# VH-VL binders against o46895: the designs that were tried, part 46

Target 1, 223 residues: o46895
Amino acid sequence: MGSNKIKNLVQYEIQDFVSLNKMDTKSHDSLNLNVSKKSRYLLHRVLTNQLINNRSGNACTKTRSEVEGGGKKPWKQKGTGNARAGSSNSPLWKGGGVTFGPKPRTFSNKTNKKERLLALTTALYLKSNNTKVINLDNLDFTNLKTRDLVIKCSNLIENYKKDQKILFVAEPTASGLWRYVKNISNVDLIYTTGLDLKKILQAHHIIFTCKALNDVKEVFNEQ
Below, E stands for the ipSAE of ESMFold2; O stands for the ipSAE of OpenDDE; V2 stands for 0.75 times the mean of E and O plus 0.25 times the DockQ between their complexes.

## First folded at step 25 (VH-VL; framework fv_izeltabart)

Design x2 (at its last look DockQ between E and O 0.16; V2 from the best seeds 0.00; counts 0 for: pae O 5.1 > 2, placed apart)
Fold by OpenDDE, look of step 25:
Structure x2 (fold): chain C 223 residues (1-223), chain A 125 residues (1-125), chain B 111 residues (1-111)
Amino acid sequence: as target 1 above (223 residues)
Amino acid sequence: EVQLVESGGGLVKPGGSLRLSCAASGFTFDDYYMHWVRQAPGKGLEWVGEIYTSGSWTDYNEKFKSRFTISLDNSKNTLYLQMGSLRAEDTAVYYCARESFTWEFEGPGSYFDSWGQGTTVTVSS
Amino acid sequence: DIVMTQSPDSLAVSLGERATISCKASQSVDYSGSSYMNWYQQKPGQPPKLLIYDASNRATGIPARFSGSGSGTDFTLTISSLEPEDFATYYCQQSSDWPYTFGQGTKLEIK
């Protein structure tokens, strides 16, 4: 292996498949992850870029020329006892323009695809001990209540706490799952088409669907 | 203060097994790479293997991969080296070491910032 | 594996004099402007002690008389003025690739 940071990868396998149905036998599925040994630096960079890109940049102040009103000298030059003033829109006045204030701008910082993927795989690796894989095919969503989902999650996660964040990773076609998780404050759902590094890192527990796991495998194997 | 204390060394016959321990204090096994490095008498240093404490991922020198196993107990903050099929050539002082990283704009470097005093393993008939 | 070769194997130097130790890697240990080369000092009966990291950075508590230089495959450890406590064995180590590898060591002795 070459002497570069990207070459210093290790392979880690996530193996934890759990059925949501008590009657189902526990099975194992795996996800091979390429992980950077120097992961903190990479994660920081990619996460920072993500945060930068998420900035709105809509802050806007008006300069003295953009502030409405003014134009007329507030008072005569001499004989008033006041300081000289040219306009009421001066930045020196309350309600005046802002000098060098924020203007709308775009924030962008590009991250290469390989680094992003490596960061994602590394993040998943770091969360591997708290990652479960479930089979949704065996779930009857027609009779599932939000409460039932919480109970199922609590059964899947050791030492479940209500304040802990759970991240579901599902396939895009799992649209029914959103209806159940949207009302749960500590549960978030992302799809394989939009893997979010920030959400992965913030999650205490991650739950993959089998299909989602396969989708991710395909993406990661193409690296 | 970071302290590493190795134990478990001793005399063992060829073909035997031995388990070394490294008790860590002053820090917790969270997001560290811990290493085993050995030194034969009068010889240089040889890297044995490493473990990432948060994921329990391990990597080995190919020379030892089939015979040695690195593990840890987070509850005890202790690192282990299980050695099997020991040979005379395995006679050495075995050190545990902590790897640290330096963060720079160009990227992080790594080095062994903390070492134990070592434990001596002697393989003899 | 990256093979680290130190030279000389042993060096006799007088107190107050300059000592220079060379370390050559079989392949470059550089990446993105950094060199993943470390130097350690080891005294008899003691574990190695970090001196220099990333080719040229002194570790915390290491005297200014110790300096590291080099890039790519060629690295040098220099002790500007030898003190009595500096007589020891010195090792270079690369952290660029696995397995991590050490030089064979250079024993610094009193002339």
Scores: ipSAE 0.021, ipTM 0.590, lowest interface PAE 5.1, mean pLDDT 84
Fold by ESMFold2, look of step 25:
Structure x2 (fold): chain C 223 residues (1-223), chain A 125 residues (1-125), chain B 111 residues (1-111)
Amino acid sequence: as target 1 above (223 residues)
Amino acid sequence: EVQLVESGGGLVKPGGSLRLSCAASGFTFDDYYMHWVRQAPGKGLEWVGEIYTSGSWTDYNEKFKSRFTISLDNSKNTLYLQMGSLRAEDTAVYYCARESFTWEFEGPGSYFDSWGQGTTVTVSS
Amino acid sequence: DIVMTQSPDSLAVSLGERATISCKASQSVDYSGSSYMNWYQQKPGQPPKLLIYDASNRATGIPARFSGSGSGTDFTLTISSLEPEDFATYYCQQSSDWPYTFGQGTKLEIK
C-alpha cells in the first residue's frame, strides 16, 4: 500500500577531471537515494510510459497543425475544400485546432512526478558502482579538444571498453561542455533540470560534475 | 549464443563452505539481473537470490539470506555464490540463470531465458 | 511468499493427445495488464528450459503445440498434440513478488 521504498546513502569519490591524480578537499560526497523495493517493475512502467508519451508528443509537434484555406474537424474531412470564416480560432474549441489532445490533469501529473522521481533515484542507485563525480574547476575549455575529452574519460573510467556508453550529468550553467560531448557517439550529456530515465538506464558509466550532484540533491529533496 | 558455465561444486562436510562460479559469455555482462536457483535431488526448483551486474542490488530468498552471498567479478564476467554454514539439506544442483529483463526492451517481463548446466553440491559427513 | 500449486502432480497421456497442466497462485500475479507467470520444461539431467513467458508468450524456438493461458491466480499450460520429446517435468514460476517461487512440478508421462 504505502511507499514501498527505502533510503540508501551512496558515497562517491570526487576526482579532479584534469589531473585525475589530485584529491578534492572533500574527497567524497554522497546522495541519499530512495529506492523502490519493486525496482524493475517501477522502472519498466515509467520507462515504457516515457517512450510512449515521447512518440505521441513528437508526432504532434513535427507536423503543421493547420493548413491555410482548409478546414478540419475532430474527424478527417476531405473533398469539400472547406474554408474557415477568415479566422484561425474555432468558436467550439478551447485550443487552436487540437480537439483530441490530452487534457491537463493535476492529479495525474502529481502522481507521475513522484513516480518519475522514485524511478530516477532507483536507477541512480542501480548504477552506483559505475558512477563517478568529477571536479571541473581547473578545466581549460579554450584548449580542450574532443579527442582530449575522450582520453580523459577513458582514464577516469577503470576497465573502460570502447562500446560502453558514458553519460555526463551537468548543471545547466555548464552548457559549454556540450560543445565537446556532442560529437562523440558513445558519450551523451543531460542537465540536472532535465534528468532522463532512459539515458540513465542505458548508460554504462555516469559522470556527475560536483555542481550537478548538489543540484540533484535539491531536486530529490522534494520527493 | 548466451552461455553460462557453473563450477565449484563438490563434496563438503556440514558446517563447511563452498564458492560456486558461473562464467558468462555471449552477451555484455553489464545491466542484467543474474540469479542462482537450486534443485535438491528428486525435488523442485528453489530460487536462491539475485544480483544486478552493474550496481549494488542483491536480494535473497529469506531462507538463505544469512548464509549465502552473491557477488561478481566483472573483469572475468563471472557470478559467484558463496555458501557458508552448509547443511545436509543444501545438497542440490545449483544453476545460474540470466533474467530476460533489460533496460533495452528486447524482452519484456521477468523470466529466466538462459540457464547453465548446473554444478552439484553434496553436503555429508 | 506467493505459493504456486500445480495440478496434477503427475499426468499420464498418450502420444498425439492433449495435455493440460494447471497452476494456481496464492495471490494475483498480474501487473499493469500483464500476468507474470512463466512455464519451464525440465528433462532428467538437464537444466530447466523456458517455454512460456508472461502467461501466453512462447519463447523463441518453442513449437506451436505449446500454449499458455490464464490471468490473476489461475493459469494453464496446454500441449495440443503430444510428441515423444514432451514427456518431462513442467514448472510454473511467478515473477510478480519476492521471493520468486516455482510450483512443485507436474510430471508428464506416457500412458
Scores: ipSAE 0.298, ipTM 0.644, lowest interface PAE 4.1, mean pLDDT 76
ESMFold2 (binder alone), look of step 25: mean pLDDT 89; pTM 0.924

Design x3 (at its last look DockQ between E and O 0.08; V2 from the best seeds 0.00; counts 0 for: pae O 6.1 > 2, placed apart)
Fold by OpenDDE, look of step 25:
Structure x3 (fold): chain C 223 residues (1-223), chain A 125 residues (1-125), chain B 111 residues (1-111)
Amino acid sequence: as target 1 above (223 residues)
Amino acid sequence: EVQLVESGGGLVKPGGSLRLSCAASGFTFDDYYMHWVRQAPGKGLEWVGEIYTSGSWTDYNEKFKSRFTISLDNSKNTLYLQMGSLRAEDTAVYYCARESFTLEFWGPGSYFDSWGQGTTVTVSS
Amino acid sequence: DIVMTQSPDSLAVSLGERATISCKASQSVDYSGSSYMNWYQQKPGQPPKLLIYDASNRATGIPARFSGSGSGTDFTLTISSLEPEDFATYYCQQSSDWPYTFGQGTKLEIK
C-alpha cells in the first residue's frame, strides 16, 4: 500500500437480531478499512462532489423578453411627468424580467473511483465504534412490527436516543426491511449497491447485516 | 493516565526464544496501533512492528518478520512480542509504544504518544 | 526504507543558547502539504518522549522553547534557549511510510 494510507482491520461482533444475543462469542467478522491520512480533505471533496451531483439545476427566471405582456409602452415619452419607460417588463419594475438570473443547467463533478472507495472506507472507519453487525437469518419479516424494530435498535445500540440517526446497511435482497424502516424518522436504510457517503457520515450508528458486510468486503478487497 | 509496563526481558542464549509483555493501563485496546521499538545499547531506535488492537492486524519490519510475532490479549489489555531464533544483535531494550492519530479531529499524522519504560533483553552465549 | 540522517551526531551548547538539530530524509515525507516527521527526546535510562509531531506541532506539555520546522526531506528541531533539563539525545522519526524509521540520534551536551 502506498504511503499515506493506514491499514485497519476492524472486527465486529455479530449479534442475532431476533434474540439480540451475541452469537458464538467467537463469531467475529472483520472488515479491512483503509484510511487516508488526509481523511478530512478526502471526505470533504467526495462529499462535496456528491452534493454537487445531486443538484437539480432547474432554477429558471424569465428575462424581460420572456415575461408575458409589456409590449406597449407604459406611457408616452414626454408630457407625463414620469420617467421614461419602454416596457413594463423591464427589470427595473416589479414583476419585470430578471437580468442574468438563474437558468437551467447541469451540475456534475466526477470523482475517481479509488477516491470514492477510500472515502467510504475512511468514513466507515470513523464510525467503526458505532457500528454493529447483525444476523438476519432468523428474522421473520412477516411478523415484525415497526415498534419491534425500534425496540431492537434500542437494545442493540448502547445509549440509544431517538434523535440519533441510525443507518441500516443491508443486502439488496433484504427488501422486507424497508417496510419497517420507512416509518421510523431517525432510521435510514441503504443497500450495498448504493453506499452513500453522506448518509454514513450523518449516521450516529450504523447497523450492517452479515450479508451486507460480506458484500462490502468483496468490494473493498478488490481494491 | 496512560501507562505501559514492559516485562519478560532477561538473559537468553543464541537461538533461544523469549516472550515480552506490555501491560497497558489507563486505556483499552480499542482502535489503537501498538508498537514495539527496540534500542540496542548505545544505539538508536529501531522499529520492530505494530498491531492494530481492534483487528489484530500486524505489520513488521522486514528484518524481524520471520522471527518475531506480535500479538495481544484484549482481556488482559496486554501486548506481546514473541521472539525466536534470537541473536546477539537482538540485545536491546524493548519498548512498547502507543501510536496516536485522531483522524476526525487532528487530521493527518501519527506519533508515539506513550512509551513504556522498556525491558532489557540480553542475548549471550 | 526511508533513511533518516541527523546532523550533528553530537552538539555541545551552553545554557541559555540556541540549539539546532537537523534531520534529513532519503525521501520526502510530505503529502498534500503535511509533513510526517516527529521529534523525540530521550534521557538516559528513560524511554523517548514526544516533542514535536507533524514537523511543527508541539506535543502537550512541551515548552515553547522547542520548535520544529521543515518540509520535504529537510527538517529542523530548534531549542531557543537551553535549559539544564534539555540535555539529552534527540531523535527524528518519519511516519510517512513503513517501516517507521528513526534518525541515529543527536546527543545534546552541555558546553
Scores: ipSAE 0.021, ipTM 0.565, lowest interface PAE 6.1, mean pLDDT 86
Fold by ESMFold2, look of step 25:
Structure x3 (fold): chain C 223 residues (1-223), chain A 125 residues (1-125), chain B 111 residues (1-111)
Amino acid sequence: as target 1 above (223 residues)
Amino acid sequence: EVQLVESGGGLVKPGGSLRLSCAASGFTFDDYYMHWVRQAPGKGLEWVGEIYTSGSWTDYNEKFKSRFTISLDNSKNTLYLQMGSLRAEDTAVYYCARESFTLEFWGPGSYFDSWGQGTTVTVSS
Amino acid sequence: DIVMTQSPDSLAVSLGERATISCKASQSVDYSGSSYMNWYQQKPGQPPKLLIYDASNRATGIPARFSGSGSGTDFTLTISSLEPEDFATYYCQQSSDWPYTFGQGTKLEIK
């Protein structure tokens, strides 16, 4: 896997979100991103697994009482794991709404985590020319209005087309940002604790907070 | 209507250089992979390399990597192929092609849904 | 590099008859249940035209007489009832690994 990737340093100019001027003495920051040499295959595999697993897993947890209210603790199984059967993948094929409890997964699950991380760094690299970093330290959330956020986004992004999707990436402790983002149909938010490959790939523009950028440096360090 | 127009071909002596251009129109020039593919007279197709339209990612057929460079100018929606140390074997029609990849749904792989008419490079002494 | 070998190199077939072109890859072009094999048609003096993508899907505007099949290393393009405009050279192409590679071509001629 290490021979199938290259490291890339990506530089970001930091802007003050309130004033959108460069009064900060720290005018740049950077992120080292591992990028897959086989990016199309990797992104397709990981995204497809995300879409299938999220749909099936969510449906199972919401439609089956075992997974909703009394899930079993997964255990790692050494060297061997159970594979899902065949081309048919339906809860009806697995005993009409009754599911087996969680089972520990083998080495393949650890490989999938490394694969997911490489997919995330690869996706962020692909979006790097449309990624901005902002400093939120001077923002008073109690006086911020939804319209002001839209205007700030339009000023931040060069040649902004208002139907393009914007994704904010913020630290989990960022207070209040979600209540403004939820009111804007073309703007979404993820936190650094829940990086989402689909949302990153679908975004036309990505906006990191400075603190979120620092968080992801730690997240990506295990590559 | 997707339109790709190559230019910059011509006659060049061995060891010379050329820069080919591909002007793109009829689609939003973002989030696509663009490719160069060549075809020697009377021969089959050969992939040269690719670039993501944001200019941040290239890959090459190793055969050409030391002599050819792919770049782009997003302000002009134009793809370039810089060719150096040209040899007689580089005589071919050079096509630019658009990959069908879109971020909306992510396809299973790469296929070329749009091609230009090509520009001819002749390397001869 | 994945070597793509087409068979035959040329094929003579009468109008209205069936034509079958084979393409073999030197290694599997599958992953996650998908086959990364495409087919193109090329007429003299023209660029290639996409016919089939991902082994079996017809590109937009391609007549139903064109079909693709296969998986792994073995793939087939079938033209069920030849029309005059179908006499051309056909190329298979894999997109599963870099460099992307094409077959040597199969020239389809009028018998």
Scores: ipSAE 0.109, ipTM 0.576, lowest interface PAE 5.2, mean pLDDT 76
ESMFold2 (binder alone), look of step 25: mean pLDDT 89; pTM 0.925

Design x4 (at its last fold request DockQ between E and O 0.15; V2 from the best seeds 0.00; counts 0 for: pae O 6.0 > 2, placed apart)
Fold by ESMFold2, fold request of step 27:
Structure x4 (fold): chain C 223 residues (1-223), chain A 125 residues (1-125), chain B 111 residues (1-111)
Amino acid sequence: as target 1 above (223 residues)
Amino acid sequence: EVQLVESGGGLVKPGGSLRLSCAASGFTFDDYYMHWVRQAPGKGLEWVGEIYSSGSWTDYNEKFKSRFTISLDNSKNTLYLQMGSLRAEDTAVYYCARESFTWEFSGPTSYFDSWGQGTTVTVSS
Amino acid sequence: DIVMTQSPDSLAVSLGERATISCKASQSVDYSGSSYMNWYQQKPGQPPKLLIYDASNRATGIPARFSGSGSGTDFTLTISSLEPEDFATYYCQQSSDWPYTFGQGTKLEIK
């Protein structure tokens, strides 16, 4: 896909999350996003590989451990279901404590790192008109209520519909935010250490924190 | 039921402008690519251009890109084609079409699964 | 631009007989093991109707007498036993690269 990509500058107005309508001076930030001209094919391939790699890990565990008449099936790796019950909105808790070590190479569907990064930047560009950047500096996570988050989202997003999915992208140090996001059915959260193509594509609106935006500049600098 | 209804066609003089509309029902544009395709009288089909549901991505057949603009209004579930500097060769039936591809399907598909009935543009003195 | 060339431009065939329409692309329309080649039927005064997608997959509601085959640059639409409703114009269309392009059309007429 080398000759089939272009770089696009996307500018974002930074809004203060606490006082959206009382910001005295507007600030701006931007991302340079590489976009595949064959975006549909790229995004589908990378998404499919993401799903296959997740299934291959699960299938590898089940295939090796599955015994006819041998009793209870083996334990699955932590967080192995795609549809995690009630708490599946915490994608960045993966790592450490892998029971079986790295997946065998023969069961993995390898994904080119450069291709994955191009898919992420392409997806973010496609969503760029529905993407906002907020400053969380004044937010007190310990006193935040679910109602306050809903109200802030409705004010931030022009023509907001309550059935639209919202995806927050936050820096890992904003981990307190997930406790409130988990209580809102149409809101999801990912961290910059675990960008997820499927969740980006499923979102109707994306909300970056300022710090998360800076983090993704580092991630995408390797293109 | 998915329906696409074009409107805004009519008679226009060379050099004039016209805006076509395509009202969608039975689905919302969310994550779809929408297209304009035209057909001159007695001729074949010609792709005009596309737009992604957010409006952030457009692409055009090169022969139209300087004169035609595709846009959409998600609040009205309506696709638009703004045509300027019209010429006699632009006389055609203009169709809006939905591309089948969505991120949720199990494999790549890329065809026009829904078409409007078309609206006729006639460019004549 | 990928040029799509259909052959023949016009075809006269008797009811109950087989019709074969070919479509040749100026470059391969394959990607990741799939061929991005579609076939449409169009009757006068109507929009196009999808028949075959991805070279060989019959669209929902399309009779079994319609079939598609081919890969790479060479594709064929076959109608195994013509019925009166099948007399129309047929277009191939590639969705592999932009701009999307159509063949010039093949008019299928009663002989």
Scores: ipSAE 0.436, ipTM 0.718, lowest interface PAE 2.9, mean pLDDT 78
Fold by OpenDDE, look of step 25:
Structure x4 (fold): chain C 223 residues (1-223), chain A 125 residues (1-125), chain B 111 residues (1-111)
Amino acid sequence: as target 1 above (223 residues)
Amino acid sequence: EVQLVESGGGLVKPGGSLRLSCAASGFTFDDYYMHWVRQAPGKGLEWVGEIYSSGSWTDYNEKFKSRFTISLDNSKNTLYLQMGSLRAEDTAVYYCARESFTWEFSGPTSYFDSWGQGTTVTVSS
Amino acid sequence: DIVMTQSPDSLAVSLGERATISCKASQSVDYSGSSYMNWYQQKPGQPPKLLIYDASNRATGIPARFSGSGSGTDFTLTISSLEPEDFATYYCQQSSDWPYTFGQGTKLEIK
């Protein structure tokens, strides 16, 4: 067996299912999380790696040889009263080249799969008190207005504030939900195929769909 | 102050069984891996197994997996090692140890920070 | 299993002199930026006592004369100036993989 230092784990279950339909009885769905209570280092490392990997690396400056123009000596060597100069493209001149300036590069930092998953589960655990699970199966998306979604969210979340970030986690097939959330500034949507640690950590409230919760369960149980 | 006190050692015949205890004080088992390590007379240290989270997880040296069982009693704050089918080779001092395992910003660490005084098990005909 | 091999098995050193003990692992014990290598001191009739953790960190209460170094598979415990109480058996231990394993021990004796 390969080296595995994923230890000090506790199991935590998220159980908070709320129907969006008033006529539906409250039911419970659960997500079991393996969490390390002392995992600040892990969260930091995985988050840092995510941020590093998201860097574009497209910054580009021109050296003196790459700057257009120049080549001719600006003035004669002696008798002008000016300092000696070899080219107008010198880094010493305004508009000249840049010495040791940034060049395009790729930023990458590999994260262990198990560590990444553990970080995600830990992050979800930290947000567990502000996590809700909803059933969208009975929702008519054809008649749903953005305003209605906000109202539903406000009713679903205790002490809802407009400035608080809400993260929806949905299944990939819930394409209709995106149309409603895209115009809401404090609401973000991610799919189970792309769980984002940063977004989870930044969210004040997290809302899972039932299908999304099941998808996540499958992924976490395959560990 | 963290204290570990082993007990239950003694003389046992081959094929017999023995249960060792480790009474812990100054801390609770909830957040620690607890281990058994043994040392045969004049020999080195051998890892026996570990337990975590009130018995929710255990792991053993493959050498002992079929014969030894580790358990916890949280109400008594006591660690146990149940030994069966004892052999002469099992003669040793048995230590309980606490593992410090952390994921702090300085990096993960894993070491035995506390040891008991040990209890002696002698297997002889 | 990761096999830990110490060198030498026995070392005779005079008081005030430097002692160096080596430990070699059959596999790397590094993981996630840490070396899961620990050193213990054991005196006769006593349990092991933690000296060094994570290859180079002194445990609480351990004198500055004790130091650890190394990474990957090669590690060293150094006692800069031996005191009478330092004569004991020393063990390296890896916690990188299960089963946890110890070196065979190095007995430090007075010359």
Scores: ipSAE 0.058, ipTM 0.669, lowest interface PAE 2.2, mean pLDDT 86
ESMFold2, look of step 25: ipSAE 0.417; ipTM 0.699
ESMFold2 (binder alone), look of step 25: mean pLDDT 88; pTM 0.911
ESMFold2, fold request of step 27: ipSAE 0.308, 0.427; ipTM 0.650, 0.702
ESMFold2 (binder alone), fold request of step 27: mean pLDDT 88, 88, 88; pTM 0.912, 0.912, 0.911
OpenDDE, fold request of step 27: ipSAE 0.000, 0.005, 0.020; ipTM 0.489, 0.491, 0.540

